# VH-VL binders against o60147, part 216

Target 1, 175 residues: o60147
Amino acid sequence: MLEKNKYLYIFRHIQTNQVLLSQGNVLKKTALFQLPYPLQKPVAPNGMRPAKLRKDHWVPLLKVEFPNESMFQSVFMQLLNYRKYRSVQPLTSDLLKLPIPVRRRKIMRQEVPNTIADLADILNKEKFPENSVRLQLSDKSDSEYADWPPSVQIDSEEIKLSRGFREKTTVDEAR

## First folded at step 9 (VH-VL)

Design yb12 (framework fv_tocilizumab)
Fold by ESMFold2-Fast, scan of step 9:
Structure yb12 (fold): chain C 175 residues (1-175), chain A 119 residues (1-119), chain B 107 residues (1-107)
Amino acid sequence: as target 1 above (175 residues)
Amino acid sequence: QVQLQESGPGLVRPSQTLSLTCTVSGYSISSGYYWSWVRQPPGRGLEWIGYIYHSGSTTYNPSLKSRVTMLRDTSKNQFSLRLSSVTAADTAVYYCARQDSWLGHFQHWGQGSLVTVSS
Amino acid sequence: DIQMTQSPSSLSASVGDRVTITCRASQSISSYLNWYQQKPGKAPKLLIYDASSLQSGVPSRFSGSGSGTDFTFTISSLQPEDIATYYCQQSWSTPYTFGQGTKVEIK
């Protein structure tokens, strides 16, 4: 029998530091709907155009392996909810005094620390078995944005970066 | 219909390396689960040695960690155990097993392979 | 390491008797306890997982209960084919540890 999906991949934009969540090691264009400010605006159905994804502009931040599909779905949905709640929070007075482009840049830069902190918060609230959740980062220093529970095992090996993130190539998968 | 089968030498001399292979059928070892080794000395209880995950990540019993290496060969659907510097205390039946990664139970076991350490 | 202690180490009972084995963990393991049956010369066979879940294909006379540190395994009506050694195992944390075993014999 085939295993159900157990993986969460998190990507960051190389320029804006915006974060996208993915259920696979290949980032799909539909993930762009997670962005509060879409990179390309949708058009009416008679001329609807989906958002354009430039894979070379996104690099892996981290990947998480869960013991089973149920744990993956629970954590994934909670992360989406945290992101939703953050997007509707009122801005601080300091941010409101900044020009819009500068304000957006500062907000976007916080997405990496915020996403990592949110993931750790969710995992700390759940009572998962020791070492049952495997975390692999592109930069291990990013793990310092949060305190991790005993359920998390941080991989000593960092994710190897390549243009257009894939842990394995499409050719390797077609084997 | 998952089946596991151990293979390897049944006699190992003291100070040498014990090597065993587990051949898995009915499920791909690269698709999930922890793939574990458990041993049982004659007339005694069960001791967990370690596991290997589909990514190649390993976790070993601290009591054996300095002597244990586990590897996987996804092309042959096999995983192996190497235990170095063996002594008579390592004489045991060695089992390979598939372990659930969420609840941690050993669902499927090989038949066991007796390894005797003697000169 | 989490230590698992079984009681009794051996027992002798008659066919049809209710047999109870207990297992105690040195620290709380929630429901992460499994029970195995091992017959002479054979690999262990999973009977109960997650403290109380019956493995598919295992007769309903076998049951498990408990949480935290104290667990119980019961055979409601002992059959001749149940002669074996029974082991509990915690799966809360590595290293995974087993109880010392309980040998069940028929009088």
Scores: ipSAE 0.000, ipTM 0.461, lowest interface PAE 19.3, mean pLDDT 81

Design yb13 (framework fv_tocilizumab)
Fold by ESMFold2-Fast, scan of step 9:
Structure yb13 (fold): chain C 175 residues (1-175), chain A 120 residues (1-120), chain B 107 residues (1-107)
Amino acid sequence: as target 1 above (175 residues)
Amino acid sequence: QVQLQESGPGLVRPSQTLSLTCTVSGYSISSGYYWSWVRQPPGRGLEWIGYIYHSGSTTYNPSLKSRVTMLRDTSKNQFSLRLSSVTAADTAVYYCARHTEWFTDAFDIWGQGSLVTVSS
Amino acid sequence: DIQMTQSPSSLSASVGDRVTITCRASQSISSYLNWYQQKPGKAPKLLIYDASSLQSGVPSRFSGSGSGTDFTFTISSLQPEDIATYYCQQSWSTPYTFGQGTKVEIK
């Protein structure tokens, strides 16, 4: 169930560029169900193994603060619908010509630009009050994937994660 | 309810090919990412044989790789194991298993197992 | 290949006792360790995944802990239906490997 909340967090996978949406700054294992392509474990050379949630492999892409829960709910639901719509569209002929690993890598690389574009599209359609939505980006250059409406204030402050989000990584795990 | 059922001959002669099929019900094999075969010689521990990815790509235990082939038949919702050049050492209960989705490479659903005896 | 060393090979305990089984990996596997229960004549049953996560439908008396190379499986209060052989399994890399098993018996 949705709790009273006005923050949306979006995370990016450091190797594949795949994206996860979260209603808080803690990433849960169930969020992996959002991914159309399973992640490869660090020591699997062929990429054919199912992945588990490795919190050290996910970094915040952006954080959105809405003025109220109603606006958050509207935008969050629309983003989920956009992602669902993209997941069921047929692949282009150009993508189908590529070997499966290359095709998947290209599709996964598009997740960040696509998610940012979708967010901007939703915010442009909703026409919220000027400077009512605060957008924080880990990398400000990612704002260039879209044109933002006057309702959005873009900040470059560091996105703070909850305690316990990061895991200790040993040398054997660093790949 | 998801169920896995092994089927195939219970007796195989030395040097022949052991062939088993796993029939999956209540779940599409195309919905799962990985499907495995695991064996257990009588009174001994578990040995992973290999898996097949939902795309048809396979990975085999190096100790068995030269003798193992796995295939899938999505129209019948089945995946199969072929182990060539069998010896008495291949006598075991053979299980098919589903890998957990999205989280770990754990085996969350198993068939009941099929005993295959290799003898003349 | 990653070797899994499990101890003890067997144990006998009374109903209500706390039972502890350990598993050691030959290299760091982070938390990619699973525990299975196998009753005589039956297929293995997943009890714990990702070192400490309880599988749906599994009684809360079963628990797991550990990370890296050293892992522990615990039955907080042994019940008669817990008579079985228990196996750990690493899922860090292929080939997936299992411990040799621990046979749990009631005194």
Scores: ipSAE 0.006, ipTM 0.476, lowest interface PAE 12.7, mean pLDDT 80

Design yb14 (framework fv_tocilizumab)
Fold by ESMFold2-Fast, scan of step 9:
Structure yb14 (fold): chain C 175 residues (1-175), chain A 119 residues (1-119), chain B 107 residues (1-107)
Amino acid sequence: as target 1 above (175 residues)
Amino acid sequence: QVQLQESGPGLVRPSQTLSLTCTVSGYSISSGYYWSWVRQPPGRGLEWIGYIYHSGSTTYNPSLKSRVTMLRDTSKNQFSLRLSSVTAADTAVYYCARSYDWLHGFDYWGQGSLVTVSS
Amino acid sequence: DIQMTQSPSSLSASVGDRVTITCRASQSISSYLNWYQQKPGKAPKLLIYDASSLQSGVPSRFSGSGSGTDFTFTISSLQPEDIATYYCQQSWSTPYTFGQGTKVEIK
């Protein structure tokens, strides 16, 4: 069942580099509410609709397998909090001097390195057993954004999604 | 079971510092969540004051930022509010509250502590 | 700051009535809206989060809908214990802001 999940998937948007966190290999439309910047323009004046989830626009960044569900929940919760914390910080003077579209693009580009750094920071603060956390990266070079603790075993191989990966998924191969 | 409880003086003199403590039981404040203060003047609405993240990082309402300080004491599982240079406009019931993230809102609240600013 | 405006400011209804409260944000907040119930002398209680999700333990007669700037909170069949002031709150950005509240009374 999804409620007994011990896997964390992180996806990145191919154009904007924005990231989404998912509890397992099933990505739901509600995950789009994590995004501070909409992927599509509003369809109504002053209105905002969540962008429709399109699988061709999102690629796996990394997958983390935890020893148990309680460790997964702790790390996932902390990662969401790190992400929220970053969204409310004052912008640096260097960013403020940039035009809005350029500033927005630069901030979005930083989400991948920031998310990886945040994940590593959380895992370094936790005292998990040696080699108990398995990290799979789509691109091995992304591991260089952080120093990893001895609890983490890094593998670099293609991340496979469930056959039910879609906007509203009822099938999950991890079940 | 998570419980939050406010404590501190109920009467503060104008120009002094208002100081309140929130004691948390059933969950460690250093393990997760955002820990907030929210106030409500008598007969009025709710105003968010600020939060302290479980790591110790703080964010304050800009309207109060120059006067607000939030601290945590992980050994006592407490977080506190200090509001300097108080005036009659600061008279309110002060609540501490917890929020998980942007989706879940404030899911646990203290019972509230009335602070009156009067000479 | 994002301003939240509720309507009506107060209402009186009979037991069994359908009660509707609206909340408008001064800018788009996606679904980052929560609804709270506050009884006299008590702390607020979270009823609805993420615009439409029912908090655990909350009766099914309470519901929420909307996205962007316009949101609705509904009590499908008003009960005596529902007498309270109801508040909306946006969590899209800090400072978090609340609506001014809607007082619900039984006639």
Scores: ipSAE 0.000, ipTM 0.467, lowest interface PAE 16.3, mean pLDDT 79

Design yb15 (framework fv_tocilizumab)
Fold by ESMFold2-Fast, scan of step 9:
Structure yb15 (fold): chain C 175 residues (1-175), chain A 119 residues (1-119), chain B 107 residues (1-107)
Amino acid sequence: as target 1 above (175 residues)
Amino acid sequence: QVQLQESGPGLVRPSQTLSLTCTVSGYSISSGYYWSWVRQPPGRGLEWIGYIYHSGSTTYNPSLKSRVTMLRDTSKNQFSLRLSSVTAADTAVYYCARHAEWYEHFDPWGQGSLVTVSS
Amino acid sequence: DIQMTQSPSSLSASVGDRVTITCRASQSISSYLNWYQQKPGKAPKLLIYDASSLQSGVPSRFSGSGSGTDFTFTISSLQPEDIATYYCQQSWSTPYTFGQGTKVEIK
């Protein structure tokens, strides 16, 4: 659908704080390949990265409405590139001093502030018209992770998901 | 089944850079896991050198950090070790190994490659 | 760095004997300890992970126990193919560190 090409949805995992990007208000199991850390113990050592998608464990973090599909695509691709760049950076000295389980948890927790900061950085670099980009946050305090350009209008109204989003509460496997 | 195999020169001169490659089959190195190097001097124990995460992020043993570089070549499904300024103390069997998130255990291992540092 | 100390450094036992190796960490590592078997000229092989979990395909005569700083590895009935050096490894923090090894020989 046209509407899906104009909207960016970002979801947050309720337990790990890891983030998933989606072009629509529906999460597909293939989105799990975006995750730097698995949500559970590895169960298959070969083939595709094993995972399960529990839609009840993901909540909307933010929704962005762009003026057109071209602007959406540019921002979406840049955000994916920022995430890829972050994933290859060496660990900071502070993180290296932590026990591995604590380190993993702290890194995952930082995905929300990092994603929000990256989104704002991309929007600051783009020259969009004033108030042309609508940013809807589930928690308005998350806007504090960044300075926003004049092109962005922020609100914190409830993000509406498709009626089918949570109908499936069973595990959806990515194999 | 996932298999790892080391390759590279078996003899390196003092002060030069030791370079080894690990070829992985049966699993894509960019799809998961940590990819490590571990060495064992003749008749002695095991020493972890460092890892490269499937994302490309690296962590090195602080005792070797100033001399170690690890790289990945995802198109060839390989990861490599470079150890600079080698001395006789770097003579060892070098293993590549995978280790998992959660328990951080090494499995599988390559067969090992003996590197002798001698003039 | 976390220091791992194994005892004994070597032992000799008869086929069918119960063999026990201990590993001590210089600080608490919870259950983040793994055990490996290494035969001459071969790569190490994972036997036990997370202190007590048996790796798939490993015979049930091998077991591990312990938490914190003190860990035990046991072979309930030693077989000829068990002649090897055994290593513990902590996975609590980097750098990962190994014990010095315990050489197991048959009398």
Scores: ipSAE 0.123, ipTM 0.665, lowest interface PAE 5.1, mean pLDDT 84

Design yb16 (framework fv_tocilizumab)
Fold by ESMFold2-Fast, scan of step 9:
Structure yb16 (fold): chain C 175 residues (1-175), chain A 119 residues (1-119), chain B 107 residues (1-107)
Amino acid sequence: as target 1 above (175 residues)
Amino acid sequence: QVQLQESGPGLVRPSQTLSLTCTVSGYSISSGYYWSWVRQPPGRGLEWIGYIYHSGSTTYNPSLKSRVTMLRDTSKNQFSLRLSSVTAADTAVYYCARTEGWLSDFDYWGQGSLVTVSS
Amino acid sequence: DIQMTQSPSSLSASVGDRVTITCRASQSISSYLNWYQQKPGKAPKLLIYDASSLQSGVPSRFSGSGSGTDFTFTISSLQPEDIATYYCQQSWSTPYTFGQGTKVEIK
């Protein structure tokens, strides 16, 4: 069964702070192609196992509700392109001066602020109608990473990080 | 165990397009890493050609950029190299390799495929 | 582009000898330098990454050091199976570039 979607979910990894985009509240294995870093390093002698999706390691960062699917698809595609652009940029000289483990932690920690800033930039460019886009965050202080356009209404209620939300196939809630 | 294997024609005529495919097993190319092509002319050193990011974004060596195209086929877990307008200078062993994005080390390599450009 | 120069181009040593190879970058690359071993007819094998980190499964007789522009690769006690060409590679920026290689032979 095909589902029409007007909701964008953004998830963050609880240990690394890496970010994944999803077309709905169910995180699919194909979302792993968005990661700029492998979740695991190769382990001798049997080598690295293919990355697998662990639902219990990903929590919602934010949810965006769009008035229609066309607006959702436009923003989703642009946000994915912003992430691809960032992932292939050469490292700055400041980052390259840091030890590898420290550099990686700093880069991974910046994914949440960067993704939020990118989302706001896209929404500012699109000129959507006032209060037409609803933004709900797991931590409302994360909204401070960007200046939001008049088209965005920030929900006073935070996303609940319940076990049921993460473990259930909640496709019925995304309709 | 991650394994890479090159395949494609070993002989190409001057001015034609060189085409090679790398088949990856033991790791999904959609899951991470950069996927590179590196070549080595007989008796000479190594030259990086370019890479494709697991999302499809590419970066090519400027010396070859006008002639190089890299593509991925995620359903077959493959990525490919096309090098246009070849000359005798393009005769080399072509390797595919997995590149770690932040360390930029080449940790797994294919066995190499010799491509001879002969008039 | 960053140019990598290796020295020497070739060397001969006896089993048990200490072997050193140097690699110089045309500009500072911090610690972003990798070392590879290539045996005749085979693909290169990663030995050292990030100038001094030993790749998993690689014998401890191999080591690397250096930062900035000057780097050293050392085999503390040369073994017969170490006959190969060794390459350095800078990972500071694209295009990634390799040294010209150092051929290691046993006397």
Scores: ipSAE 0.000, ipTM 0.466, lowest interface PAE 16.4, mean pLDDT 79

Design yb17 (framework fv_tocilizumab)
Fold by ESMFold2-Fast, scan of step 9:
Structure yb17 (fold): chain C 175 residues (1-175), chain A 119 residues (1-119), chain B 107 residues (1-107)
Amino acid sequence: as target 1 above (175 residues)
Amino acid sequence: QVQLQESGPGLVRPSQTLSLTCTVSGYSISSGYYWSWVRQPPGRGLEWIGYIYHSGSTTYNPSLKSRVTMLRDTSKNQFSLRLSSVTAADTAVYYCARHDYWLPEFDYWGQGSLVTVSS
Amino acid sequence: DIQMTQSPSSLSASVGDRVTITCRASQSISSYLNWYQQKPGKAPKLLIYDASSLQSGVPSRFSGSGSGTDFTFTISSLQPEDIATYYCQQSWSTPYTFGQGTKVEIK
């Protein structure tokens, strides 16, 4: 009975607009493995590894509440697969003509629209009951990146910083 | 510390169903992770069979999908493998293992259980 | 299915030698590649995950590199306890697939 998880927390990077998915309201270091490695700065001389997690650089983008854990798992895994698929697609000739730093910034800026579109695509395919999936956004205009199915209810109230996923505590503020 | 241990019959006759159980200690299987079966025929390489999510949903290797069923028993903290219509080609050491949602690496393994298919 | 090809199939080296094993995926898997060590009669042990990340408790002489389709596993100074078969495994998509293995022996 205990240990059920039916919430998906989506974060965006304040400088790059990169996106991270989380099963909990606090980001873990392992979430960094979601980031496209071709776009990440290499850290180790013998290979690539995720950048250091700075929790203060990630803000809430979207919170999704599912009716049950099974639906959460299905959608969450499909979103991860969409992100993996996007990371290996060939770059368009227009992008390849751009200098690497400019190309990287342009690709990263698209992660928010792409993630929202992917989420909507998955929810449209799954045929969940009417108003069974609840979305709460930090910026409601981001919902316009997709057409949502009848299963989705978008909260009129935006996520507030003081009521966000990562409410500050004395423990969280300690190094 | 997390530990996994396989158990079940070491000898199965051709055309019968192979049945193995993995007992997990140190972590509740319903709390997280993916729980997998991987097999290794004597002297050969590794083949992934399938996984069960901590919620009960399953994914199987397409090569074995028609013959494989995985179940969980949360009260005993166990998950099981059933492989139907076995042949000599199914003779292998069977391992249970877990992997994380974000990092799909097999971080803990059982010791392995040898299952021989013979008449 | 994603096919994983390892080379060489076996090698013999002296204590202190640098040993290199390669793994090639039939399609791009980004950095979703793991390396395992298997000693006779024992279960595989995770050494490297996400192409280049060292598992906790694993000696620093083990390292991995690569991305996309081509990956390398290195033991910088071979020790007697490193005699084993090493496997790469792609974690990009199901079914998860392993390379054929590389047997490492000491002369």
Scores: ipSAE 0.013, ipTM 0.603, lowest interface PAE 8.0, mean pLDDT 82

Design yb18 (framework fv_tocilizumab)
Fold by ESMFold2-Fast, scan of step 9:
Structure yb18 (fold): chain C 175 residues (1-175), chain A 119 residues (1-119), chain B 107 residues (1-107)
Amino acid sequence: as target 1 above (175 residues)
Amino acid sequence: QVQLQESGPGLVRPSQTLSLTCTVSGYSISSGYYWSWVRQPPGRGLEWIGYIYHSGSTTYNPSLKSRVTMLRDTSKNQFSLRLSSVTAADTAVYYCARGQEWPSYFDYWGQGSLVTVSS
Amino acid sequence: DIQMTQSPSSLSASVGDRVTITCRASQSISSYLNWYQQKPGKAPKLLIYDASSLQSGVPSRFSGSGSGTDFTFTISSLQPEDIATYYCQQSWSTPYTFGQGTKVEIK
């Protein structure tokens, strides 16, 4: 059983490098509403139908452990707001000159560095106690996308999940 | 056309606070981008000071972090730099610049404002 | 902080010459490298972003290449208006850092 409100799980798409935020280690279909562009066009008159969630297409990027729920909620809410603001800004002239598929690929490619930078910005702004926030990355070099405050402790061990976003079983660990 | 223009006192006394404003036209600072300050001491290279994201979040160069504050005035479409406890080493041309999405690059710059720290 | 080192610090070349400037990062920055041109008394101007992408409105004689730690900036045929100092800048992590600059002069 996972602690509901202490951990932030960040996932990336294996093909597009788009990022999804989750309050649990299992990604929910509603997380697809975080994406800047809809994966499918609207089918209902009153809104968008979210695309089918392919759980095997999303892998762990980063796990953040907070000392309490209050700190978790503050950071999580701010990250969601930063992502929304990024998605509504007007595109540059250079991007507008690109064919739509090339443009989208370029934008999607930047979601990993953008998310890590936004997380660092939030944590640098907050005055959390020294070593109170623990980061564990799938690729430790991704920590280099940002400068981290003294409140952050980066785990020396990388996330070693082989596929998807489930915990390894004893059988999986036996290799 | 997007334009950035610095304004503020060109002379600041040692130990006082340097204060500069960047006025942006042609784009709303609350709609996107990283709004940055970069300085250049006479005859030297460029040093990034920090940015304020369109949401209000700030990131500062660790070498200056204890002395730097950046603020937005969205009603005037301006963002500002305050640098406290200045010394002669802070004499530089100060530029405001717009930073594009990650990886960040600076696509529009102000003309630069020379600030001299002298008694 | 990531240190950016440019080579050479200055160069002198003739109009029409091919000019090459290199930039080295103290650690891998993937393709997160930009090149700026600065003329005396003016603000820097973006020429190349993401190591090799030419900024809109910039002449095609300017190009960039490289990834990881080693990057190259090239002017294929130097023009008189290209007299300037050129800076590389890494965008891998904050604080963003610039190279020391390469001064390009004619003869």
Scores: ipSAE 0.000, ipTM 0.466, lowest interface PAE 17.3, mean pLDDT 80

Design yb19 (framework fv_tocilizumab)
Fold by ESMFold2-Fast, scan of step 9:
Structure yb19 (fold): chain C 175 residues (1-175), chain A 119 residues (1-119), chain B 107 residues (1-107)
Amino acid sequence: as target 1 above (175 residues)
Amino acid sequence: QVQLQESGPGLVRPSQTLSLTCTVSGYSISSGYYWSWVRQPPGRGLEWIGYIYHSGSTTYNPSLKSRVTMLRDTSKNQFSLRLSSVTAADTAVYYCARHSSWLDYFDYWGQGSLVTVSS
Amino acid sequence: DIQMTQSPSSLSASVGDRVTITCRASQSISSYLNWYQQKPGKAPKLLIYDASSLQSGVPSRFSGSGSGTDFTFTISSLQPEDIATYYCQQSWSTPYTFGQGTKVEIK
């Protein structure tokens, strides 16, 4: 059975800035299937994906609280769809000029601004009530990657990356 | 347990519109997933027709896009297929199916409904 | 559109035999390939997803491998209940496309 959930957690990789979405404060191994894969041919099949999910390599980027589960599910699934869409788009000519390792690194680094922009785009398209969606970031400057609709309230307090918070966001590597 | 069941006329006249409904139980179609139609002409392979996302947005196979419309009825937990201007080439077993985002594998299928296009 | 080509189109083997089916994509699809089993008069059933992941409840004699454009599906020891047509499907991009199918029969 699934419990009602109105929270979306977004995590970033500390080295690559790749992004993973989670339906709760625990990041599951199945989230690795979200990682984008470029159209270019890889030298190795696992080039864009970590060998395993490690809790010490992923930190919270932001947390979104929705008024109800249906709004959460709608936004969550739309974000997954946006990420899939990005993985099939042709690479721009400036990226194609770069060596493969440099190109991959630049693509991965863009996931944070891209995910934030996608989230804002979805929320701007949806006509949610004023101040109905609460957004809390680890770094408030990341909110500047997008223009937010009146439905979004940005929390004045940033997510603390303390031991207690990390324990609450424990990664489930077996799942 | 998620179940999908097709329903609709098994015989359609050429030039008319083929209309099928998929009734879903065990999961709300507005809560997640992609909801697809896939067809299989007798003795042939599988062809994906299109999907309706849980939000109501649709994507259709370009080869059929001008003739296909998919709608959802969230109060009845159903989604439907309309295929206009049918010909004998549209004779097939029509399946409704669910697929996940990202990996897009079809995990639940209806039993299939044979639609014959004949005068 | 991505074209999926299976080989062989049909095969006959004995119970206990190792059966191999291949699937080729017209362009790289990474690991975004799924395998289905379809018995006569029934809907397809998912066996393998993401090229090599076994679906819950599916016997371990079924396996998949490959990446990019070339993929393989294997039944390590064919059983009578495995008589079916098998299809590969790419999930890299819409429109989703299927191979033409491989009919597996027992001699």
Scores: ipSAE 0.000, ipTM 0.477, lowest interface PAE 15.3, mean pLDDT 80

